# VH-VL binders against q9rc53r339to534: the designs that were tried, part 13

Target 1, 196 residues: q9rc53r339to534
Amino acid sequence: AQTHEFSNKLNTISGFLQLGKIDEAVDFIQKERKIQQEWIHFFIERVNDPTVSAVLLGKISQAQELGIDVDIDPSSQLLTPLQERQQELLVTMIGNLLENAFDALLASGIENKKIYISFTDMGDDFIFEVEDNGPGIPPQLMESIFEEGFSTKEGTHRGFGLALVKKAVHELGGAIFLEEGELGGACFVLTIPKHE
Short names: E, the ipSAE of ESMFold2; O, the ipSAE of OpenDDE; V2, 0.75 times the mean of E and O plus 0.25 times the DockQ between their complexes.

## First folded at step 4 (VH-VL)

Design B12 (framework fv_trastuzumab; at its last look DockQ between E and O 0.06; V2 from the best seeds 0.00; counts 0 for: pae O 7.7 > 2, grease 20.5 > 18.9, placed apart)
Fold by OpenDDE, look of step 5:
Structure B12 (fold): chain C 196 residues (1-196), chain A 118 residues (1-118), chain B 107 residues (1-107)
Amino acid sequence: as target 1 above (196 residues)
Amino acid sequence: EVQLVESGGGLVQPGGSLRLSCAASGFTFSNYAIHWVRQAPGKGLEWVARISWSGGYTRYADSVKGRFTISADTSKNTAYLQMNSLRAEDTAVYYCARGGFRYPLDYWGQGTLVTVSS
Amino acid sequence: DIQMTQSPSSLSASVGDRVTITCRASQSIYSYVAWYQQKPGKAPKLLIYAASSLQSGVPSRFSGSRSGTDFTLTISSLQPEDFATYYCQQHYSWPYTFGQGTKVEIK
């Protein structure tokens, strides 16, 4: 699926070139580049940790390849330095949450796939939110989705991912919540204390 | 320092009502779930209710369902337990505690005594 | 509901003793068990969570372990300040449930 969007873009570029539409091809490339640059600029300004930035940027790129629109709350900010273990586990948690969202969205067949991300370092805790517009989590599964070895129709990877997130956040003395969001899908919130 | 302070306890007659408060400090209240746990005199601990950070997800013990309501005001960093139709068996020290989804209760208040007696 | 069967209900021990308290869950709850210490007139204090994770600030003489649905709190060397009542609790499923408690008394 990742290769599909990328291939489509390449095909578009190739199409322009074959048609002798060089300017259009260049423009297309520049627009794609601009989007990437805008994200980079955003992270430079709002995220102090380069590893977290890199992971988010990578996931955004992956989302784009999957045809998933990613929106980050413009008020998002992570400027407080992370401890080494916090960084490591946060990267793991973010990665798994986003992968979980990707899987859910891809399985849903929804045309306008969207992920909303928000994070803040205000107060005594780090807060991370990942919300999608997928099918959500059925009520009967809300208490089970974090179980070790939990399996869904989409495979066992989802359950394992969330279990890892749960374990990681607990190690940091934080918590993970499944809440109602505005997009209609799953909304996961991580709370991580800045200091133990 | 994380602190939870319960208030509102007292003597009430059977069938009466009482509202407990849990004031939180030292952490972002809205980012955590709050629980109520009670302990009858000389007895063990009994989980009573829970409210998520958004206030959208509440859970109750069967023993209090329909009678107790847990709520929270994030602007005041305060959780509440509205207790209606109180019974003698509801007599206990009521603790509020901080928690999370499948997370332990890591901080507790000092508790407030509720006595239901005629 | 998940039952947490705690044993013993009480025990007498001396300073320096190894103390073991056990809770058995009525079903699989993985490692979602916490242990609390409660002293008279005081609120419970979290000691162990996730079966074996030591809460910050808790002395290392406290430890938790899991074997299937059996959970154990161990105090390697009982100190004077450890005389209290201990409770296990599952934090896996609603409703949260506690063990009956174990009172650790001075021998």
Scores: ipSAE 0.015, ipTM 0.563, lowest interface PAE 7.7, mean pLDDT 89
Fold by ESMFold2-Fast, scan of step 4:
Structure B12 (fold): chain C 196 residues (1-196), chain A 118 residues (1-118), chain B 107 residues (1-107)
Amino acid sequence: as target 1 above (196 residues)
Amino acid sequence: EVQLVESGGGLVQPGGSLRLSCAASGFTFSNYAIHWVRQAPGKGLEWVARISWSGGYTRYADSVKGRFTISADTSKNTAYLQMNSLRAEDTAVYYCARGGFRYPLDYWGQGTLVTVSS
Amino acid sequence: DIQMTQSPSSLSASVGDRVTITCRASQSIYSYVAWYQQKPGKAPKLLIYAASSLQSGVPSRFSGSRSGTDFTLTISSLQPEDFATYYCQQHYSWPYTFGQGTKVEIK
């Protein structure tokens, strides 16, 4: 499986470069040694998009550096080819959702920080879910967190990038919303129609 | 070949306890969630509980919350359903089934009958 | 909880008939409906998932379709081994919920 791992790493770097994401490509290379073999094996079997694999592996590496435990639901899959614009926007949305989770967890000061990622393309839509064990989103703020420039002085500053995610997903005919998760924190669900 | 085999069913008195086992083979157990689904005699299917083995996360139907506990032993590829404070209404064939994230119940065991009667 | 309303509760059909069973979700569940076949004394068997995806090993005469929150299982040409009870189930949200079942009987 070393040949497959090497090929995937090369594709990851190639993907970042093709998207003009030089900083992400450099970060992946520098932090490659910290990525566990388990993650590489999962992505070889379950994710057919090299760019999405690249972003997720990069974010997992970043989480490890920040002391955040990341799990991916092992029944997750992304086997359907993404259209170019879907891929570009999905990568951006995944990045922003994970960055927001990192920021919320780091600001919370809790000692056992955890993120759970789940995704599927089994149905008519691509579904991506990001859950954390942070303080969550108060019901009163659930709509305002998607507004541009959202900020709160009383609680979690968790709106950075969410307005961008909402705009991106709406361009693709999809939706972003909150659900009740397993970890007790925020659970963001992103849906994108396969067919435009 | 994917297989799930239930055991542990039997006759128990109201208020009693019983532990069901679900032995899995033919797949990587930790890559899937394991569910318990029951069916009362002559009735339809009712979801009971789920464990996400890799994450250790559990969920329960309201009808069994606080009385039933789902667990798993990864070294044995086995999931368990500990049933306490059993009621006549818990009488059913109990199936274990394989699932996942927004995933169907794609393989089921043969079922084990639990009868709660005096 | 998401309610799954299945109809009819039973139907009689002959070998070679086209059979349709319907299921309605009380809320949006996208395409996340599975259909199961259960014969007396046996465990349910998955036929269709994600509304229209055929499970491996299941005959092509079985098909599923979706219109909004309405889902349909179709058996294009009923065979002797198809006489059974059929259940729909949403696999979108917790708790998973099933329809009441449809018994397909020989005419």
Scores: ipSAE 0.753, ipTM 0.879, lowest interface PAE 1.0, mean pLDDT 86
Fold by ESMFold2, look of step 5:
Structure B12 (fold): chain C 196 residues (1-196), chain A 118 residues (1-118), chain B 107 residues (1-107)
Amino acid sequence: as target 1 above (196 residues)
Amino acid sequence: EVQLVESGGGLVQPGGSLRLSCAASGFTFSNYAIHWVRQAPGKGLEWVARISWSGGYTRYADSVKGRFTISADTSKNTAYLQMNSLRAEDTAVYYCARGGFRYPLDYWGQGTLVTVSS
Amino acid sequence: DIQMTQSPSSLSASVGDRVTITCRASQSIYSYVAWYQQKPGKAPKLLIYAASSLQSGVPSRFSGSRSGTDFTLTISSLQPEDFATYYCQQHYSWPYTFGQGTKVEIK
C-alpha cells in the first residue's frame, strides 16, 4: 500500500508536467513535503510501532489524494509495545476502518469530507476511534454492516471490510461498536485488551 | 511550568451571555485538549466541555449543549467558553484543565466565578 | 451518562489512619478512572489515573485499585495535608462524570 500511494503521487506530478503545468507540479510537491514532515514528527513522538505508523501515514496520504481531510487527535498515543499478533490484526483493522470511511464519504456527495482519528494506550486496553462526517449508519442496518458481503457503499473493499474487522477484534478478545460522534457521521470504536 | 489561567467571570442576569478565557503556557497547547469543569458553590464537580486544539473537535455535557460553545485561538494559546442563555443553575466556579483523548485532567487553573442572578 | 457512585460521602479519621474510599461505575469503563484531591478554595489535583497509575509528584501513600466496576482510593497512612475532599472521575466515555465526593475530616 505504501508503494501504490507513492506511485499515485508520482503519476500526479507526471500528469501536471506532461500538460505543461509546471507551477501546479511545484505546488503539489511543496504541499506534500510539508504534510509528510509534520506527520512523521508526530508519529516519532506518539506511536512506538513503525508498522502502525506506516499504515496511518499511508492512509493520510491516500485521504489527501481523495480530497478527504484527516486529523489525528494530538493527544493520541500508542507507546505500549504491541505483540506481533496484536500489531498484525490492528494494522488490518485500522486500514479497513479507514477504507470504509473513505468509501462512505466518497459515496455521500458532501463537499467537506472529514475523518477524525483518536487512540490511546492509557489503561488496560488499547482504544482506537475513527469518526467521519458522512451519512452515518441507519439504525436498521447496525447489525447488518458486520455481515460478510454486506455493502451499501462503493469502494475498494466490497462487503468484506467491517466483517473482517469484527472477526479480527474478537480474535484479540476485544470489541467493535458504534458511538455517537460530534461530526454527524459514523464513529467506530475498537477496544483491544493489552493483557495476556 | 504548565500554567492555565481562567478569566472573564462575573455577575450576569439570567438569559445573559459571558465569555470565559483560558490562557495556556508552559506546554505546546496544540498537542492537548482543553476541558471546562464547573463547581457550583458547596457542590461537586461537573464536566462541561472539551476541545481538541488542532482540529477544533468538541464535546459538550447535555446540560449546556446548544447554549455553550467552546473554541480556541492558536495565535493566543487561549481556549474560550462562550456561554449564552445563562440560567441560575450555571452559577459556579469554572475551571479549565488540560487533558486528551480518554486521558485524565492533569493540570487545572485556579478557576473563575460566574454568578447568574437578578 | 455513566454514573459514578462514591462512598462514603464523608468520614472522620486521625493522622496515621488507613483511609479507603470507593467508587462504583454504572457500566464497564475498563480502567479509565481518575482520583482527584481538592482543598477548600483550591482547584482539584490529580492523584491517580487509569485506576492505579500514580501521577508524578504524588506521595506513594496514595494508591488506586480496580475490581470490575468497583474502584478504590487508599491512603495508607493519613497525613495532616490529606484532609480534603476526594473525587473519582471516569475518563472513558463522553460526557466525563465525577463521583459526588468524599470529605475526609480530622477527628
Scores: ipSAE 0.434, ipTM 0.734, lowest interface PAE 3.0, mean pLDDT 86
ESMFold2 (binder alone), look of step 5: mean pLDDT 92; pTM 0.943

Design B13 (framework fv_trastuzumab)
Fold by ESMFold2-Fast, scan of step 4:
Structure B13 (fold): chain C 196 residues (1-196), chain A 118 residues (1-118), chain B 107 residues (1-107)
Amino acid sequence: as target 1 above (196 residues)
Amino acid sequence: EVQLVESGGGLVQPGGSLRLSCAASGFTFSNYAIHWVRQAPGKGLEWVARISWSGGYTRYADSVKGRFTISADTSKNTAYLQMNSLRAEDTAVYYCARGGFRYPFDYWGQGTLVTVSS
Amino acid sequence: DIQMTQSPSSLSASVGDRVTITCRASQSIYSYVAWYQQKPGKAPKLLIYRASSLESGVPSRFSGSRSGTDFTLTISSLQPEDFATYYCQQYYSWPLTFGQGTKVEIK
């Protein structure tokens, strides 16, 4: 997903150059390098697990490709070493929660699609939150969204993500909660105990 | 309609035991963590224990650790708080609540009174 | 443990008054603060979560705000049904902790 983002940025630069828009290409490159450095600095300082960093950067790249704006809470951190199984399942859960948010936003037809991510490990638990500005989850569907194969859209291709997250959280003795988000959409809070 | 109903409170002597029940309806219990929060007469709120959704993992306040055990029967949508070695300072109204850690208590039961006295 | 200190312990007010209750955390808890209303003999009811988000069905006269480790619950125009005890709660770290409560009573 990172390679795909790099290729897309390279294609954008190539496009400007082919059209003779040299100043625009230079500005784009300078902005991209600054943004990349800011993200790299954030992840180096705040996330000690390279696999988690790679997955998050890949998902941010994918969101940009889909026209979705992603922000990460600047107080976020994940500095505690993950056990191998915790890392494997956390990566799976992050991927599925973000894919779920992408699908909901794309299906909504909303302009200015937004996702807000926050995470912390400053207590006894790893906590990861994903919030979107989509239509949210109607109260009558809150029970069903974690069932295997559930879909809010007739004919949608994706229906396993939240069920996989529920299974992964259960294995780690954690919890997933659905909150009312500040962005007006769904807000999923994932907690994973560091001990057991 | 989301509802939590506590039962099992009563009068017990110091050193005795009680088991509280929290019957949940209107939602799937295993999708939420259930907590017990108590309030001594005329005092504030004190968190006591939680059980994670699916009944997998438990956590306790230091004041009750080793004496209280929280459990759940997800097929019955019911959480339990087994209270052993009860002390006078355990006298309180015990509420069960949905939510907790990184998630607010959005629904509370009516409470059940536990009185530990000779 | 994270200590939540509420001020004042008690407040006398009249209908129509603006009421402000403050809660201070002993350390950074981000915006993981909820406010609850409790009437005598009743269970607490959620009013505000994530420091400033209004719970569904709660009147708009209730609002919450954050400044660092200081959290404020405001009732813009006190109504008769608002005379109650209010509690702040941090749900950021174990163990979950509540403020000692603020009783809002009629003047």
Scores: ipSAE 0.007, ipTM 0.473, lowest interface PAE 8.5, mean pLDDT 81

Design B14 (framework fv_trastuzumab)
Fold by ESMFold2-Fast, scan of step 4:
Order: C-alpha cells, then sequence, then structure tokens
Structure B14 (fold): chain C 196 residues (1-196), chain A 118 residues (1-118), chain B 107 residues (1-107)
C-alpha cells in the first residue's frame, strides 16, 4: 500500500521534470520525509537532463508496483549535456535494460527482488549499470543474448531488447558488457563516449 | 582546493582496534566515493574498502571483510574506517582517496601509519 | 579478481631517456586503467586515467596507450622529478586491483 503512495509521488515528480518545472518538482520533494527527500533531491540535482530523469523515475515507480526494490548508487551523476540523438538512444537503452531486469526477476520466483542502478559521466564516458539479484546469464548464452530475436524463455524474455541496446550503443561508438553482479544476478554495463 | 586528511593511526597490539578518519574539504563529497587503500612497508598498493554518499553503499576487500567497517558522517564530510581484530599483516600506511563508480582515484590523503605489533 | 601483471619490476634510466612500463589485465576491462606515480614517503598521484587520458596538471611527457588487455605508460623524456615507483590499476570491476609497481631508478 505504501508502495502505491510512493509510486504516485514519483509519477508526480516525473511529470514536473518532463515539463521542465524544476522549481515545482523541488518544492514537492521538500515536503517528504528527510531521507527520501535527500535521495530524490540528490537525483534531481545530479541528473541534468529532464527526460532521462523522468524515464528513470518512471521506471523506479514501475518497479515498485511490480514488487521490485530499486536502489541508485548515491555517487551517480549525469551532468554532461546530451546531444539529441544521444538522449534518444540513451532513454531507449535504459528502458530496455530495466525491462530485461524486471522480466528476469519476475520469472525467477525470488522473494526479495532487487535492482541496483549506477551511472556516471565523470571521465571520458557516460556509463550506466543495471544489476539484479536474479539467476544471471549462463556462460553458454552470453554471446547469444545480444542477437536479434533470441529468447531464453517463452514470452517476454525474448532478446529483442538487448539486440536494440547493442545496435544503439554501436551507433554512439560505445560498448555493452555483461558481468556477474555483486547481487548474484546479471550485471549489464553500458558505456557511451562523451561529446565535450 | 581538494584535500583529504587522515588521522587515527598508531601502534596497536594484535587483536586490538583502531578507528581511522578521513576529513574531506574543497568539494561536495556526496558526489564521490571515499576509498581506503593501504601499503605495507616496502610493498605495493592494496585496495581495502569504499563507501558512497550517506554510507549507502559499502564494499570491502576479502582480506578485511567482517573485521573492518567503513562509515561516513555527511554533515562533517568525514569517512571512517573502524578496524577490529587487527593482525600483524594489517600493518601499513592507510590512505584515503576520492573515487566513484568507474572513476579513478584522483586525490589522495597523506596517509596514516598503522603498526600492529606486540 | 582481475589480475594486473606489471613489468618490469624495476628499471634504471638516465635523464632524457624514453621509459615504457607495461601492464596486462587477466581479462577484458575495456579502457578502465589508471596510472599512478609514487615518490618515496609520499601518497600516490594520478597521472593517466581511462588508459590514455592525461590528468589535469600532469606534464605532457606522460602518455598512456591500450592494445586489447595490454596497457602502456610512456615517459617521452625522463626528468629528475620522474624517478619514482609507478603503479597501474584497473577500476572496471570489484575489487579494485593494482599492478605490482615499477621502480624507475637513476642509472
Amino acid sequence: as target 1 above (196 residues)
Amino acid sequence: EVQLVESGGGLVQPGGSLRLSCAASGFTFSNYAIHWVRQAPGKGLEWVARISWSGGYTRYADSVKGRFTISADTSKNTAYLQMNSLRAEDTAVYYCARGGFRYPLDYWGQGTLVTVSS
Amino acid sequence: DIQMTQSPSSLSASVGDRVTITCRASQSIYKYVAWYQQKPGKAPKLLIYAASSLESGVPSRFSGSRSGTDFTLTISSLQPEDFATYYCQQYYSWPLTFGQGTKVEIK
């Protein structure tokens, strides 16, 4: 129940950010509990692109409605201005990586589903990481998961999303990596060169 | 300018405890992670632990897990390394350094010497 | 853990010499390698990050390069203040790991 209330608040904040109403978003946040307020305020302060902020907040809201606990590394930031095409493809890649994590966790039957998000633009690249505590990816499938139309399971676990991420990251001159995560599941790391 | 200043080192007996402090200034430390890296006399560098903003995310080297605890006081821009059950092999100069997710260790403190000896 | 194998462990050189130090990662780490300089009794100082990016304030005689999992630090014309120990470090995956160090000594 409290998850629904929190989700509604995140949707409101996402709406303000999408409309470029930063002062209204900040004012809304200032009325929250101190810990929650500090986290959301930090996020708004450290993500300079309103569209990326709105997408991330929308995905966090969606995850919580699905019973998935989402955390963002507090040292994360995205302050470098994005070119229009970078923003468009980054939003698509973020969406697909998070949807893949949702699908894996929902299919796993794990009781305490968790996603950990990290991102940074300190240095030469924009880096985005999505880690889950699901079953991970078997070594035999690591190369196949990026192929168009690949599926590890019936239904929503088709590989179309990861193929789209691979295509998008190549267009931006970047790379995507799959690792075993600290949470025991899959860890996808996305790197995109910055335009200084 | 960015500064990191360590304190709390000293001589301690095996099995004893010490708490190291890393006082940060010249930057908003909540945007970074603070790392501890140690160096035994005449030896190379070994990563020990890391903490991100507000103490939310900690990571430890296997050699110190269960014995060392990293924490932060964001109101004082200070990170701490609580070292318990100290062993002779923990003898080293301990440095704090500024880092982050896939970010290099760009500023280092002067180091503080910890000697574990009877 | 990702192992960083650094070579040589020591070398002797004269002022004006070109010095190269190599570091090999045990697995693919893209470009996430930093190089540090440590003078006796001092803390390490960042020289190079992301394999080839020069840290602000570091002299242009220092450069880094990458070929696959092989990383090289080059000092094009060694100066008296460059006699020190140099370390490579990967920051791709946890735990962070350093090379063994290369001591650059006066000939």
Scores: ipSAE 0.007, ipTM 0.551, lowest interface PAE 9.0, mean pLDDT 83

Design B15 (framework fv_trastuzumab)
Fold by ESMFold2-Fast, scan of step 4:
Structure B15 (fold): chain C 196 residues (1-196), chain A 118 residues (1-118), chain B 107 residues (1-107)
Amino acid sequence: as target 1 above (196 residues)
Amino acid sequence: EVQLVESGGGLVQPGGSLRLSCAASGFTFSNYAIHWVRQAPGKGLEWVARISWSGGYTRYADSVKGRFTISADTSKNTAYLQMNSLRAEDTAVYYCARGGFRYPLDYWGQGTLVTVSS
Amino acid sequence: DIQMTQSPSSLSASVGDRVTITCRASQSIYNYVAWYQQKPGKAPKLLIYAASSLQSGVPSRFSGSRSGTDFTLTISSLQPEDFATYYCQQYYSWPFTFGQGTKVEIK
């Protein structure tokens, strides 16, 4: 519901702007207290796909309810048009990467939980990076976390998300891997070629 | 017009301290990372430090970690490099530059000279 | 750290010549390479980003290309104002690293 609500709001704003109704777009933004003006401006200017914007805003809202601070690197952009299959798989991958970060942070016992999201399409690839300040991934588990059926949480299905991400990104000719991040926890990097 | 202006360089003795400033104008300061890059006389470019936004994320080159501190004041559109325990090998022109996530250093300041000698 | 190896360290060429400078990364960095021009006494100026994208305001005689971990800056017809030192830089991983520089001398 949240995703539909955000998507509808973003589509309404985008519609006004496409029709040259600048004043109407501004009025709508000013009346939307649930979505900060800075976030709306960021997503309109920096993200070309309303569905991707809606999913990210929905996940940010979910994180806030869980007591997790989320920020997006303000130099991030996703302006290259997505093909239908790229869009479908990308929103699924974003959702699963963020759910994985939520689960890791909630299990960690850390009081100041943080996630940092960065993305770019300036090169030949779409690149998405999700960092957390949790305990990170033990070296001996780095390969197994992407295997089907792996779970870091007892009795939950959320841990299967990384296997789904690996399968989805491979379908698009891309890759997922771990990097050294800024926050001291896990840092997942997702690359998707722009060409099919 | 994007502009970055450095100040605060000068002559200082080994073990001393110096604070550099980088005043930004012509863009939304908080939307970009600010980097410091130095160049010793007759040498190449060496990345020193980065701040992603005021009070946010910082990174340092191993050669300066623990001695230098990068900070920013978004209300003044200014980034700072606090340099402590200065050594002769820190002698260089210090540039500030605008950057971001997987983003080039697209605009640079004019540089400010720091000389560490007795 | 990712090492950026630049070649040659210096070259001499005549006005109108085609000049090529090469940079090799020690590991995959995708297209996250920039090229900078630095004239004596001046700050570096961005020429090329994302390996092959021309920065706004830069003359079209400058171009960049990539082959794997090898990156090339080409000046198709050297002009007198192109006397400078050129640096490649990776901005894929921390710390950011630069090539050693290539000094272009006009004959």
Scores: ipSAE 0.024, ipTM 0.585, lowest interface PAE 7.1, mean pLDDT 82

Design B2 (framework fv_trastuzumab)
Fold by ESMFold2-Fast, scan of step 4:
Structure B2 (fold): chain C 196 residues (1-196), chain A 118 residues (1-118), chain B 107 residues (1-107)
Amino acid sequence: as target 1 above (196 residues)
Amino acid sequence: EVQLVESGGGLVQPGGSLRLSCAASGFTFSNYAIHWVRQAPGKGLEWVARISWSGGYTRYADSVKGRFTISADTSKNTAYLQMNSLRAEDTAVYYCARGGFRYPFDYWGQGTLVTVSS
Amino acid sequence: DIQMTQSPSSLSASVGDRVTITCRASQSIYSYVAWYQQKPGKAPKLLIYKASSLESGVPSRFSGSRSGTDFTLTISSLQPEDFATYYCQQYYSWPYTFGQGTKVEIK
């Protein structure tokens, strides 16, 4: 687990973004992983929480390095201030949902790997959606994928990430669901009430 | 004030094509999506298509997939619905509506009638 | 697709009556339900969103509620301008789906 190093990098990026040092944040990210300045400007304008911005930017950069195309719905926004616990758990859930999508796409062997991300806080909830063009989740496994210890591979990590997301979202009074998406793969939707 | 105005409806023969326009004003377009919702004469409402204002993300009802294409021109503040291979079942009043990701349709245009008849 | 079933399909009421319209989702959609009012020849107008939130400018006699997958629109004291068709809609999952409508007619 690279938790300490990853946390330090996120804190550095969050610090730069929080202080309005966009050029420094861009330089830091681009030295570690290639990322476009358009993404950074999008997040500065559309995401008021520096920690959430840092996690999303880091994951998008990671996806690009893995050969995965990532797009974000242009109407996405997270402008409402997050409570400390909501922020902490949302960051964890975003990370696990995107890692799940990466793993599924890399295991699939398809050539044109794609992820589409959408999020909004225009209603009474924070909503986050991750859609991929991988093989999807068979109907008979839809409940099982959220069970602790479930695995479709022999890896020790698989099955725990989605179980952790379900536990985290339930702590916040929210929910996680599988939807039918446009890309033909899995589509995970996460909802968190703003006022609990 | 927020306003949506549809145009481009009319009478068309089966198999024909029409392009509907939705001219939007009075709001920051990048924060919203534009939807098309139709209503056949004397019937209920049916969602047809959606586009994010910056044009990146589209979704379609199964009944129109492959025949209809939604697009947006940010410089003209206008969304379009290109309708190809029209069928009698596509006869309806077509409304454009403002929405977003998991956001209700809070403003609607006046509607434009499309009649598909031989 | 998520099916939204409205009842009744029509009702007759008098000015001053309490009117209740119900809508049932075929699966869990949380509170992502809106209610719209449509008068003949006009576009629908948003009344209620997120199951129970009143849209700005809508009279307080309109209210919405949720119980599981069951949703209710209530008009506490029907006015002449309220005779219209009402639709529920889920905006939780694609494709967005509407109920079949409830026509509220003068008795």
Scores: ipSAE 0.014, ipTM 0.565, lowest interface PAE 7.5, mean pLDDT 82

Design B3 (framework fv_trastuzumab)
Fold by ESMFold2-Fast, scan of step 4:
Structure B3 (fold): chain C 196 residues (1-196), chain A 118 residues (1-118), chain B 107 residues (1-107)
Amino acid sequence: as target 1 above (196 residues)
Amino acid sequence: EVQLVESGGGLVQPGGSLRLSCAASGFTFSNYAIHWVRQAPGKGLEWVARISWSGGYTRYADSVKGRFTISADTSKNTAYLQMNSLRAEDTAVYYCARGGFRYPLDYWGQGTLVTVSS
Amino acid sequence: DIQMTQSPSSLSASVGDRVTITCRASQSIYSYVAWYQQKPGKAPKLLIYYASSLQSGVPSRFSGSRSGTDFTLTISSLQPEDFATYYCQQYYSWPLTFGQGTKVEIK
């Protein structure tokens, strides 16, 4: 009930942001419950790219429908204007990393599924992190998860998302790697140079 | 004016407990993280723990994991460090500091002394 | 853990001197290094962030620079109020780690 209504509101906000209609997004949020206003105002204040905001809000809405809690580190920011190609590839990478986290969590059987997102553009690089509380990645699979067609699903041989992320980040002169996270699952880190 | 004020320090015996408080003012609390950093007498700085003001994510140094718990009450603009099973090596001035994701510790409280002895 | 090796552990200088303190990270941390000043009995104060960015309100005689994994704090003309202990810190990777500190004393 609440999750359906929440997802519908996020989709509306995502639509306004995708169209660059910041005033309309603000007006819509101002008419909502306090808890949603405080949370969503983060995007308007700290993410200057409407397409990135729309993708993140869309993915949060999708996670909510899947029973996955998504939190964003409140100190995150993306205020530096993105070049057209950086924006295009960044939204693709964000989408694929989050879908990978969704798949891992849904396959895990964990009752309380969580994703934590953090990002910054304070330095010379855009840095984007996605962490989950799923089973994580065994060390022996860390290289192969970025190969085209890799899958841990029984009887399934489809896996292009992480390979696409690696291709995209390399095109931008950046890197993707795994870190040990606090949530106990996978922690993917993207670094993208601002000026390359 | 950004301010952080620590309280709750004191003298405790080994194995005892203390709860430190960090009262924050002058900024939008939900946009930052609060860190605890300690300094043993005459020694350098050691990072201890972090909580995002949103309360969704905590981190601890290995030396305190399982014994210390960081929490926040956003309605009171206060972060807490619950310290259990205290040891002599936990003796230090404890500072709270404002931070964030890949963000420096830009404002610090004045510190509160914790002495674990006898 | 990322180790921050700071040098020297102490130095003696006179007012008006150029003072240089160095810090080396054990692995790449980009420019996510801060420098703090701590006076006896006081809390640390942020001077420099992102290796070379001067914190608001900090005198322009303080500057920071980066070369790979090597970081430098420079005080171009030391003042009486600058006698203190200085710490570098990385905030790129968990856990956050500090250098061991450099005490700047009067000659």
Scores: ipSAE 0.181, ipTM 0.675, lowest interface PAE 4.4, mean pLDDT 85

